# VHH binders against FERM and PDZ domain-containing protein 2 (FRMPD2): the designs that were tried, part 22

Target 1, 301 residues: FERM and PDZ domain-containing protein 2 (FRMPD2), of Homo sapiens (Human) (q68dx3r342to642)
Amino acid sequence: RDLCVVLLNGQHLEVKCDVESTVGAVFNAVTSFANLEELTYFGLAYMKSKEFFFLDSETRLCKIAPEGWREQPQKTSMNTFTLFLRIKFFVSHYGLLQHSLTRHQFYLQLRKDILEERLYCNEEILLQLGVLALQAEFGNYPKEQVESKPYFHVEDYIPASLIERMTALRVQVEVSEMHRLSSALWGEDAELKFLRVTQQLPEYGVLVHQVFSEKRRPEEEMALGICAKGVIVYEVKNNSRIAMLRFQWRETGKISTYQKKFTITSSVTGKKHTFVTDSAKTSKYLLDLCSAQHGFNAQMG
Below, E stands for the ipSAE of ESMFold2; O stands for the ipSAE of ESMFold2 at other seeds; V2 stands for 0.75 times the mean of E and O plus 0.25 times the DockQ between their complexes.

## First folded at step 8 (VHH)

Design q2 (framework vhh_etentamig_d1; at its last look DockQ between E and O 0.58; V2 from the best seeds 0.48)
Fold by ESMFold2 at other seeds, look of step 8:
Structure q2 (fold): chain B 301 residues (1-301), chain A 125 residues (1-125)
Amino acid sequence: as target 1 above (301 residues)
Amino acid sequence: EVQLLESGGGLVQPGGSLRLSCAASGFTFSSYGMSWVRQAPGKGPEWVSGIDTSGGSTYYARSVKGRFTISRDNSKNTLYLQMNSLRAEDTAVYYCARSGGSETYYINPGYFDYRGQGTLVTVSS
């Protein structure tokens, strides 16, 4: 049986597996193919509604595959089984990453998250990150550059929302000028600077999932940001997230679920904060994700 | 009827080792995540280590990572803590507790499900 794993460099890897194959078996095959050594930061995820949901290594592929995958006598676009190799655990400082291949994977995911607007930051930082990505690929501004032929496509370096606000022409000119004035960085050195900038962002390492308020039906849209430091509660409106509450792990007594409800109990006040998810499965997933992130935080030192 | 009985504490010199046990009864041990928590004289509880239901995932406080190892034997309903390179600051009463399940994850040790009296570990020259 076949499934597709999307790697962080954009490769689509076809993986052969049998009916009893687990997520762990696929993960081992994919990370071996990519020559990854520091595996504890990574996981395999499926995408639902532009959100990534990580899978446990013991999960059997047949339990999560689309209908007809086991039989695969004929394929249609609706029967495609796709997983993603993603970073699940984000180190607090890139210096904790021992291998250059690991740092490159962090760079690739953070760049993609910026471009796809999963990781938000202000306009100045977005332009800076675009220039750093250019430096990673080209080094310094090309001396042979001719103004009538740009050396990069803006959409590969700058998120679409910023391009819409500034226009493609203005983005091209400003990024080119910033690149021309920038220091001499190349390859990995530029990627490290990119990592240094992104790790300072408020939403660095935050895994965001849609939830709803318990009050009134229908409820206004909210989101939970789950990360190594704790849980962030967002109000969501018109593609904008606004942080409303923050729960550090040391301020959290316990997390519990009941059906579609996900509850955080503060250890400081004893108050319960309840959110509604789309399913009991999602509530359980969020509880397990909190458990994993809390455990990572305690071990990271 | 849930019972957790800690044992294996004692007096040990700095740099020494000790192995704690927690005998569980009155519940399905393999269905619960477990933790070790310690309390030094005059201080609040400090989480030390945690382990999931199968033993596949283990977690440690920074102060003990690399020195302590949590484990479990679900066939014997027993939780363990191997403590190496002990320091004077490790002196405390050590408790085991149920700390997770399919519907609840306990984070603050004040919310853990304690049932025993603990076992005293004293690290002294």
Scores: ipSAE 0.428, ipTM 0.757, lowest interface PAE 1.4, mean pLDDT 86
Fold by ESMFold2, look of step 8:
Structure q2 (fold): chain B 301 residues (1-301), chain A 125 residues (1-125)
Amino acid sequence: as target 1 above (301 residues)
Amino acid sequence: EVQLLESGGGLVQPGGSLRLSCAASGFTFSSYGMSWVRQAPGKGPEWVSGIDTSGGSTYYARSVKGRFTISRDNSKNTLYLQMNSLRAEDTAVYYCARSGGSETYYINPGYFDYRGQGTLVTVSS
């Protein structure tokens, strides 16, 4: 059987496996192909409702494959089985990463998360990050540039929402001017500056998942942001999320689940904060993700 | 009804050894991660050691690593703590607790599931 793994550079890798193969076997094949040595930061994830869900290495592929993949009787009518190589654990500083290939993967994911609006920042920072990505690819501003002849597509560097607010023409002019005035950075040096800027963002390394309120306005949309530092509770309205509560691990006594319910118990107040998920499986996943992120945080110090 | 019964404490001289036991009943013992936690007079609970459901992974606080050994016998529903090279600072009431499971992740040891009175260990010349 075949599955597709999407790499952070956008490459689609076809992986041959059998129905008894595990996620771990695929992960090892993919990371070896990508020549990655620092594997602890990465995982394989599937996408559900625009959210990534990481898989345990011992999970059998047949348990997560789309309907019909297991039997694979006809290639022309089969559902596509796609997994994603993603960063699960974000270091506090890129200097903790030993290999340039690892730092490049962090850059690629953060750039993609900015463009796909999974990682938010203000317009000034968005423009700065776009210029840094241009510098990583083009280096110096092209000295033979004619103003009516653009050298880049704005949508490759600036999120669609900002392009809509500023117009494509204004974005192109502003980014070009900033690139023209920028110091000479090239390749990895520009990528490292990109990483330096993004790691300062409030939502850097935050894995966001939809949940709903239990107590007030039942089924009110909320989100949990799970990261190395703890858990963030968001209220979501009109596709805009606002942080309402933050729980550092030291402020957290325990996390528990029951059916579709996910509960954080504060060690400071003793209060329980309960959220509803779409399934018991999702609740268990979020608990396991918290456990993993807490363990990673302890490992970093 | 879930029960945990600690035993094996007592008075011991510095450098001595003790073995604590925790008898579990009223639940599926092999489905829970277990921990030893101690509480010295006037202090909050301090995590000492933990063990996963099978006994395959064990964990220790820095202050006891190399001196204490946690183990479990799932066939006897019993958790153990072998304490060697005891010091005065080890004086405390020792509790066993359920510290993990499929539906609960404990971050703060004060929130572990304690059920017994603990067993007093006194290290004194």
Scores: ipSAE 0.474, ipTM 0.762, lowest interface PAE 1.2, mean pLDDT 86
ESMFold2 (binder alone), look of step 8: mean pLDDT 81; pTM 0.849

Design q3 (from p3 with Y113H; framework vhh_etentamig_d1; at its last look DockQ between E and O 0.86; V2 from the best seeds 0.67)
Fold by ESMFold2 at other seeds, look of step 8:
Structure q3 (fold): chain B 301 residues (1-301), chain A 124 residues (1-124)
Amino acid sequence: as target 1 above (301 residues)
Amino acid sequence: EVQLLESGGGLVQPGGSLRLSCAASGFTFSSYGMSWVRQAPGKGPEWVSGIDTSGGSTYYARSVKGRFTISRDNSKNTLYLQMNSLRAEDTAVYYCARGGSETYYINPGYFDHRGQGTLVTVSS
């Protein structure tokens, strides 16, 4: 049997496995292939509704595989078994990462998250990050460049929403000019500056998941951002999220789940904040994610 | 007046079994979901298992699922935990608590144990 694992560099790996194989076996094979040594930050995830859900290592692949995976491969979307190698735990500073390849993986995921608009920032920062990615790939501005001819596709460096606001032509010109005027950076040095900028963003390392309000309407859309520092509660309107509450771990007494309900109890006020998820499995997942992130934070100095 | 009295702990070898009991008084036992929570020396409380009011739904921490079984007898106001295939990491003081919700305790003070608990030691 075959499944596809998407790496952060964009490579699609076909992994051979038995029907009894576990997520952990696939993870070990993929990380070995990628020559990754600092494995504690990474996990395998599946995508549902544009959200990544991390899998436990002992989970059997047959329990999560799409319909028909045990038989001959088929060309339907339900027969495509795709997992993603993703970073689950984000260090507070890239200097805590021992290997350059690990820092490169952080860069790749953050770049992808910026482009796919999972990590938000303002227009000026988006342009800066695009130029840093150009510098990482090309180094200095090409001296042989024809003035009006592009040497890159704007979609590879700048999110679509900004391209629509500025137009592709204006983005091309602005990014090219900023690249021409930038100090000489290339490769890892540009990637490290990219990491320094993204580490300062409010949503750096925040894993966002859809939930719903209990007290107003069960259908009112909200989101939880779960990260090493704690939990962020968002209201979601018009595909935009606004932080309403923040719970650092030191401000949190306990987290509980029962059926579809997920409850945070503040240690500062004693108040309970309850949210509704789409299933008991999702509520359990969010509790486990909080536990994992809290444990990671305690180990990080 | 709420009282929860845990019993049945002891010393067992790895792979062994124990059955814990919790006698409840001072409240209407059948109106509450119940949990077992354990605390190893020097560590914070860890939720182990939960059960609804009727005993129809049971829940387990990943570390004990498949090895432990929670049950209740509402006619005797008693909660039980059958512990099989015990491991060294199961060594802890075990408490029962009102509420069947799976809980992660960030602040240890948010576990209000009402009894003294019962010590389970798994060692050769």
Scores: ipSAE 0.635, ipTM 0.821, lowest interface PAE 0.6, mean pLDDT 88
Fold by ESMFold2, look of step 8:
Structure q3 (fold): chain B 301 residues (1-301), chain A 124 residues (1-124)
Amino acid sequence: as target 1 above (301 residues)
Amino acid sequence: EVQLLESGGGLVQPGGSLRLSCAASGFTFSSYGMSWVRQAPGKGPEWVSGIDTSGGSTYYARSVKGRFTISRDNSKNTLYLQMNSLRAEDTAVYYCARGGSETYYINPGYFDHRGQGTLVTVSS
């Protein structure tokens, strides 16, 4: 059998496995191929409804594969089987990462999350991050620039929503000017500054998942952001999320699930906050994700 | 006054079996889902298993699924936990609690146990 694993550098890696193979076996093969040594930050995830869901290493591939994948190779599959190598646990400071290759993976994911608008920040920071990514790839502004000819595609560095608001021409000119005026910085040094900027963002390391209010009518879309520091409750309107409430782990007594319900009990107030998910499986996943993030936070001291 | 009295613990070899009981009084037992929660030495409470009011739905932590079976007898106000294929990692004090919801305890003080629990020790 055959599955595709998307790496953070954009490579699509085909992995050969048995029907009985586990996620852990694939993870070991993929991380070995990528020469990663600091494995505790990474996991394999599948995508559902534009959200990433991390898999346990013991999970058998046949339990998560699309229909038709378990059949013999000569059969035409209805869907390809794709997993993603992603960072699950985000350190508070990049200096905690021992290897440059690990820091490079953090840079790659954060850059992609900025471009795909999974990680939000204001326009000034978006432009700054775009310039840093440009510096990482090109170094200094090209001295041989004639008549302001483009040397990069804006879509590779700036999210589409900002390009639409500013226009591509304005973005091109402003990023180029900022690049021209920037101090010399390239390669890993530019990536490290990118990491320094992103790790200060309020939403750094936050894994966001859709939930709903218990009030069925009117229907209200919400989201939970789960990270090393705790849980953030968002209200979602017009594809925008607004933080409404935060639970640091020290402010949280317990988390419970029952069927589609996910409940946080505050240790400060004693009050319960209940959300509805799309399935019991999702509720259980979110509880397990909270447990994992809480445990990671304890390890960082 | 709500009372929960756990019993049936003891010393058992790895791979062995043990059956825990929880006698409930002071409330309408059949109106509550119930859970087993354990606490290993030096660790916080860990939810093990839950059961709804009628016994129609049962739930298990991944660490015990396939090895433990929760049940209840509403006519006797008693909750049970059949533990098979016991491992050293199952060593803990076991408590029963009202509420069938799977729970992750961040603050150990949010597990308000009503009984003293029953000690299960799995050792060669």
Scores: ipSAE 0.664, ipTM 0.838, lowest interface PAE 0.6, mean pLDDT 88
ESMFold2 (binder alone), look of step 8: mean pLDDT 82; pTM 0.843
ESMFold2, look of step 9: ipSAE 0.589; ipTM 0.819
ESMFold2 (binder alone), look of step 9: mean pLDDT 82; pTM 0.844
ESMFold2 at other seeds, look of step 9: ipSAE 0.618; ipTM 0.823

Design q4 (framework vhh_7mjh_2; at its last look DockQ between E and O 0.55; V2 from the best seeds 0.00; counts 0 for: pae O 2.01 > 2)
Fold by ESMFold2, look of step 8:
Structure q4 (fold): chain B 301 residues (1-301), chain A 123 residues (1-123)
Amino acid sequence: as target 1 above (301 residues)
Amino acid sequence: EVQLVESGGGLVQPGGSLRLSCAASGFTFSSYGMSWVRQAPGKGLEWIGGIDTSGSTYYNPSLKSLVTISRDNSKNTLYLQMNSLRAEDTATYYCARGGSETYYINPGYFDYWGQGTTVTVSS
């Protein structure tokens, strides 16, 4: 049997496995192919509703595969089995990463998260990051620039929401001018500056998942951000999220689930904060993710 | 109904040893991991260690050399052996069990507790 693993560089890797293979076996094959050595930051995830859900190493592929995958191989959109190599644990500073290939993977994921609007920042920073990505790919501004043939597509460097606000023409002109005036950087040097900028963002390393209010109020769409430092509660409006509460691990007594409910008990106030997920499976996943992130934080400090 | 009853506390001289017991009832003892927690007078809760269903033990690093946790599933009993006791070990000692589907950051939030047994180390 075949499954597709999407790498952070955009490659679609076809992995041969049997129905009894585990996620761990696929992970080992993929990370060996990518020549990655610092494996503790990475995991395999599936995508559901534009959110990534990481899989345990011991999970059997047959438990998560789409209908029909166990039977004879067929390559259709109905039963394509796709997993993603993603970063699960984000270091506080890129200097903690010992291998250049690991830093490159962090750059690739953060760039994609910016473009796909999973990681937000203000307009000035978005333009700066776009220019840094250009520098990583092209180095210096092309001296032979022809006005009628731009050397890049704005959509590859700037998120769609900013392009809509500024117009594609204005984005093209401003990014080109910023690139022309920038210091000469190429490849890894530009990527490291990209990492330095993104590490300063409030939502750096935050894994965001949709949840609902315990009350039946559609206008109370919410999200939980789970990261090494704790849990963030967001209110979501118009595809924008606003942090409403933050729970550092030291401010948390316990986290519990019951059916679709996910509850944080504050050790500072004693209060319980309850959220509703789409399934009991999602509630347990979020609990396990909190446990993993808390453990990672303790090991980094 | 989950019930945990500690015993074996009392007065002991510095350098002495003491064995605490926790009698469990109201649940399938062999199916759950168990923990010991202590609280010195006027101080916060301190996790001592735990033992899982396989008998593997885990300890607070600061206490590891001083304590041994064991269990006897045939008697539904958890044990804490303490050696070379010091005045600083004066505390109330509790056994505890967690609830289902819960991750604990603060040991004071375990769901099931015994009433505690007091150990006093003094000359």
Scores: ipSAE 0.505, ipTM 0.798, lowest interface PAE 1.0, mean pLDDT 86
Fold by ESMFold2 at other seeds, look of step 8:
Structure q4 (fold): chain B 301 residues (1-301), chain A 123 residues (1-123)
Amino acid sequence: as target 1 above (301 residues)
Amino acid sequence: EVQLVESGGGLVQPGGSLRLSCAASGFTFSSYGMSWVRQAPGKGLEWIGGIDTSGSTYYNPSLKSLVTISRDNSKNTLYLQMNSLRAEDTATYYCARGGSETYYINPGYFDYWGQGTTVTVSS
């Protein structure tokens, strides 16, 4: 009946719908509310196990809703149906985006992904991005700032893992000093530099999904990164991922699924690379995501 | 013995529509994904799209708005509907058998092919 859509600016929208409403209807309502004009980059996703899964416009909401959503719940039931407006397709350069509002959405998602540690980079870049976010909000270092008193919460600009490694005090000092020494940037100009920095990251625009090896040890965690340029295979250890293989689309002959298995066949060697997913539904989703990303890549050329 | 026989090709005027058929025999049609591939004179193979065993379709992004792929498992037949045909759509059109759920980037990876049917679009 009611569902919540989380926007990239953090706003939660309540959308009224019936049991036969589709994802497409919700998407149209939400993007109209947000005044977004460049819609091809965006989609609605649900979250499962910290991963976003994009939905087809034809999908009925009742197929994906949590248990009990179709009933008319009382407040005591606390049944919540939440979807996310997310960027699905990442341009190679922000200059390809026609409208400032679209570039702002890219900034918001990339900032959030950095803070939530979905997009990794080294300590120096994390600090730089934190300063750029401060500049987007405040411009120059505040001259009326009482020295040693924070004018920002480090958690809003720097990922928790870096704060734990450096301590909050050291992060506060380093970011403040970098902000003090930085050139004058404000608003969109700082956001564009943030985008410029993040575009250079190896995992920019990569949609990462957990998989497992076909080997006898199903506990060996791996991940697939699917993006406009192709597919990246990661080995995952200690919540850290290492790229092991890369398949550009021109190096890929076919992608196939069978039950829980997802297979990439190299067009260069003919070799098959098979991964196990948690369900046949996930395997097909990844195949469909590859098809969509391959198509987006062709359009950017 | 697996056989795929395309039909429905011929001469068509620009702006016209054409429906190609592929009759399949020698295997359980409903158990395999099927694809269409074309080859223009003097050009390489171009994957048009495919349809898996569930009826889900996948298309070459550059052709998506021009074509529709369907299958009729009761007739063991694969179809390609082409609309708003242009001279650059002149080619030999092949049907091909693939895996049950497969997206083909390189069309040379199919295991069985038909002989093809020729479509010529000219004024």
Scores: ipSAE 0.359, ipTM 0.707, lowest interface PAE 2.0, mean pLDDT 86
ESMFold2 (binder alone), look of step 8: mean pLDDT 82; pTM 0.837

Design q5 (from p3 with N107E; framework vhh_etentamig_d1; at its last look DockQ between E and O 0.50; V2 from the best seeds 0.00; counts 0 for: pae E 3.0 > 2)
Fold by ESMFold2 at other seeds, look of step 8:
Structure q5 (fold): chain B 301 residues (1-301), chain A 124 residues (1-124)
Amino acid sequence: as target 1 above (301 residues)
Amino acid sequence: EVQLLESGGGLVQPGGSLRLSCAASGFTFSSYGMSWVRQAPGKGPEWVSGIDTSGGSTYYARSVKGRFTISRDNSKNTLYLQMNSLRAEDTAVYYCARGGSETYYIEPGYFDYRGQGTLVTVSS
């Protein structure tokens, strides 16, 4: 059987596997192919409603595969089984990563998350990150450049929402000028500076999932951000999220789930904060994700 | 005032079985969901199983599903845990607690009313 694993560099890897194969077997094959050594930060995820959900190593592929995947003797366009190699655990400082390939994967995911607007930062930082990505790929500003000729496509470096606000022409001019004035920086060194900037962002390493309020009419969209430091509660309006509450792990006594409900109990106040998810499976997933992130936090020291 | 008294623990071989009981008093037992929670020495508490007020819905941690069965008798104010196919990693002090919700305990001992516990030791 065939499944597709999307790597962080955008490569689509076709993986041959048995019907009885587990997620762990696929993960090992994919990470071996990619020559990754520091595996504890990575996981395989499926995408649901534009959110990534990480899978346990023991999960059998047949339990998560789309309908009809088990019997496909001939090539058809029936249903593609796609998983994603993603970073699940984000270190607080890139220096904790031992291998350059690992740091490169962090760079790739953070860059993609910036461009796809899963990770927010202000306009000034977005432009800075765009220039750093340019430097990573092209190095110094080309001295033989005619100012009126673009040497890069703005869409590859700057998120669409910023391009809409500034116009493509203004983005091109501003990024080019910032690149021209920048110190010489290339390749991995530019990627490391990209990592230094992004690791300072409030939403760095935050895994965001949609939830709803417990009110009678749960029309209010909310989100939970789960990360190494704890849980962030967001209110969501017009594609914008605003942090409402933060719970560090030391401020949290317990986390409970019951059917579609997910509850955080503060150890400081004893107060319960309850959210509604789309399913009992999602509530359980979020509880397990909190457990995993809490455990990772202890290991970072 | 609220009292939960666990019993039925002991030494058992791997693969063996035990049945735990929890006698409840000082509150209207049938109005509360209930849980079993376990704690190995030096470890944080781990939620094991939960049951709703009537006993109609039961829930289990992945590590015990298929091996353990939670039940209750509201006429006797008693909660039960049938533990089958026991393993070394099941060795712990077992507590009953109010609240049927699956729970991850971040601060050790953050229970909603628990008893003194009953020790289960799985060893050859």
Scores: ipSAE 0.589, ipTM 0.820, lowest interface PAE 0.9, mean pLDDT 87
Fold by ESMFold2, look of step 8:
Structure q5 (fold): chain B 301 residues (1-301), chain A 124 residues (1-124)
Amino acid sequence: as target 1 above (301 residues)
Amino acid sequence: EVQLLESGGGLVQPGGSLRLSCAASGFTFSSYGMSWVRQAPGKGPEWVSGIDTSGGSTYYARSVKGRFTISRDNSKNTLYLQMNSLRAEDTAVYYCARGGSETYYIEPGYFDYRGQGTLVTVSS
């Protein structure tokens, strides 16, 4: 049977597997194809409601595949069963990454997350990051450029929401001017500066998942941000999230689930903070993600 | 009143086996995941194994995987730990605790146990 894996560079890789194949087998095939060496930061994920959910390596593909995938040997649709190669564990500094190809993968994911508005930052930083991505691809400002004619498409470098607020023409002019005035950077050097800027963002390495309040308004939207340092609780309004509470691991006594409920117990205050998810499976996933992120943090120096 | 009563500990030689039991009362046993936690002399508590509410999923610390088996009988309100291939480092007081695969403990003091434990001593 056929499985589509989306790589961070945008490639859609068709992977042949049998009905008893595991996620781990697919991961090994995909990472070998991509020539990746530092595998511990990566995982395969499926997407549900614009959120990525990482899979355990021992999970059999038939347990997560769409209905009919086992019985249907068709090759006409690469979107029937799709997984994503994603970074699950974000290092605190890119200098901890031993290989340039690994750093490039971090750059690609962070760039994609900014463009797709999973990672938020202010307008000035968005423009700066757009210029750095432009420099990574094109280097210095082209001297033969006629100022009014584009040498890049703004949507490849700047998120759609900012383009809407500023207009495409203004974005093109401002990014071009910033590129013209920038110091010479190319390829990896520009990507490293991109990484340095993004590492300082409050949501760097934060895996965000929708949850809901348990209180009188159980449908009021919230989110949990799970990362190497701990858990962040967000209130979500008007497609915007605001950090309300933060729990470092050393401030957390335990994390527990019961059916659709996910509970954080503070070791500092003794208080329990309970959130509602869409399923018991999601609650367990979030608990396992916390365990994995806490373990990753403990192994970092 | 919640009660957990551990039993089945004792002296055993390295390589030997023991089966621990935990009798539960004062709460709806089938509604809780359960764990075994141990505490060696002079050490902090260490999570050993966990089991979900139905017994369908079991989990083990790396130090005991392949040697220990957790199980439960919800009709008898009893949790079990089968301990095989015992080693000297398994010597500890073993506690039954509420919370299994549905709980991730970060601080040892948050294990939800009520009993006095049962002593397992592994020595030649």
Scores: ipSAE 0.231, ipTM 0.686, lowest interface PAE 3.0, mean pLDDT 84
ESMFold2 (binder alone), look of step 8: mean pLDDT 81; pTM 0.840

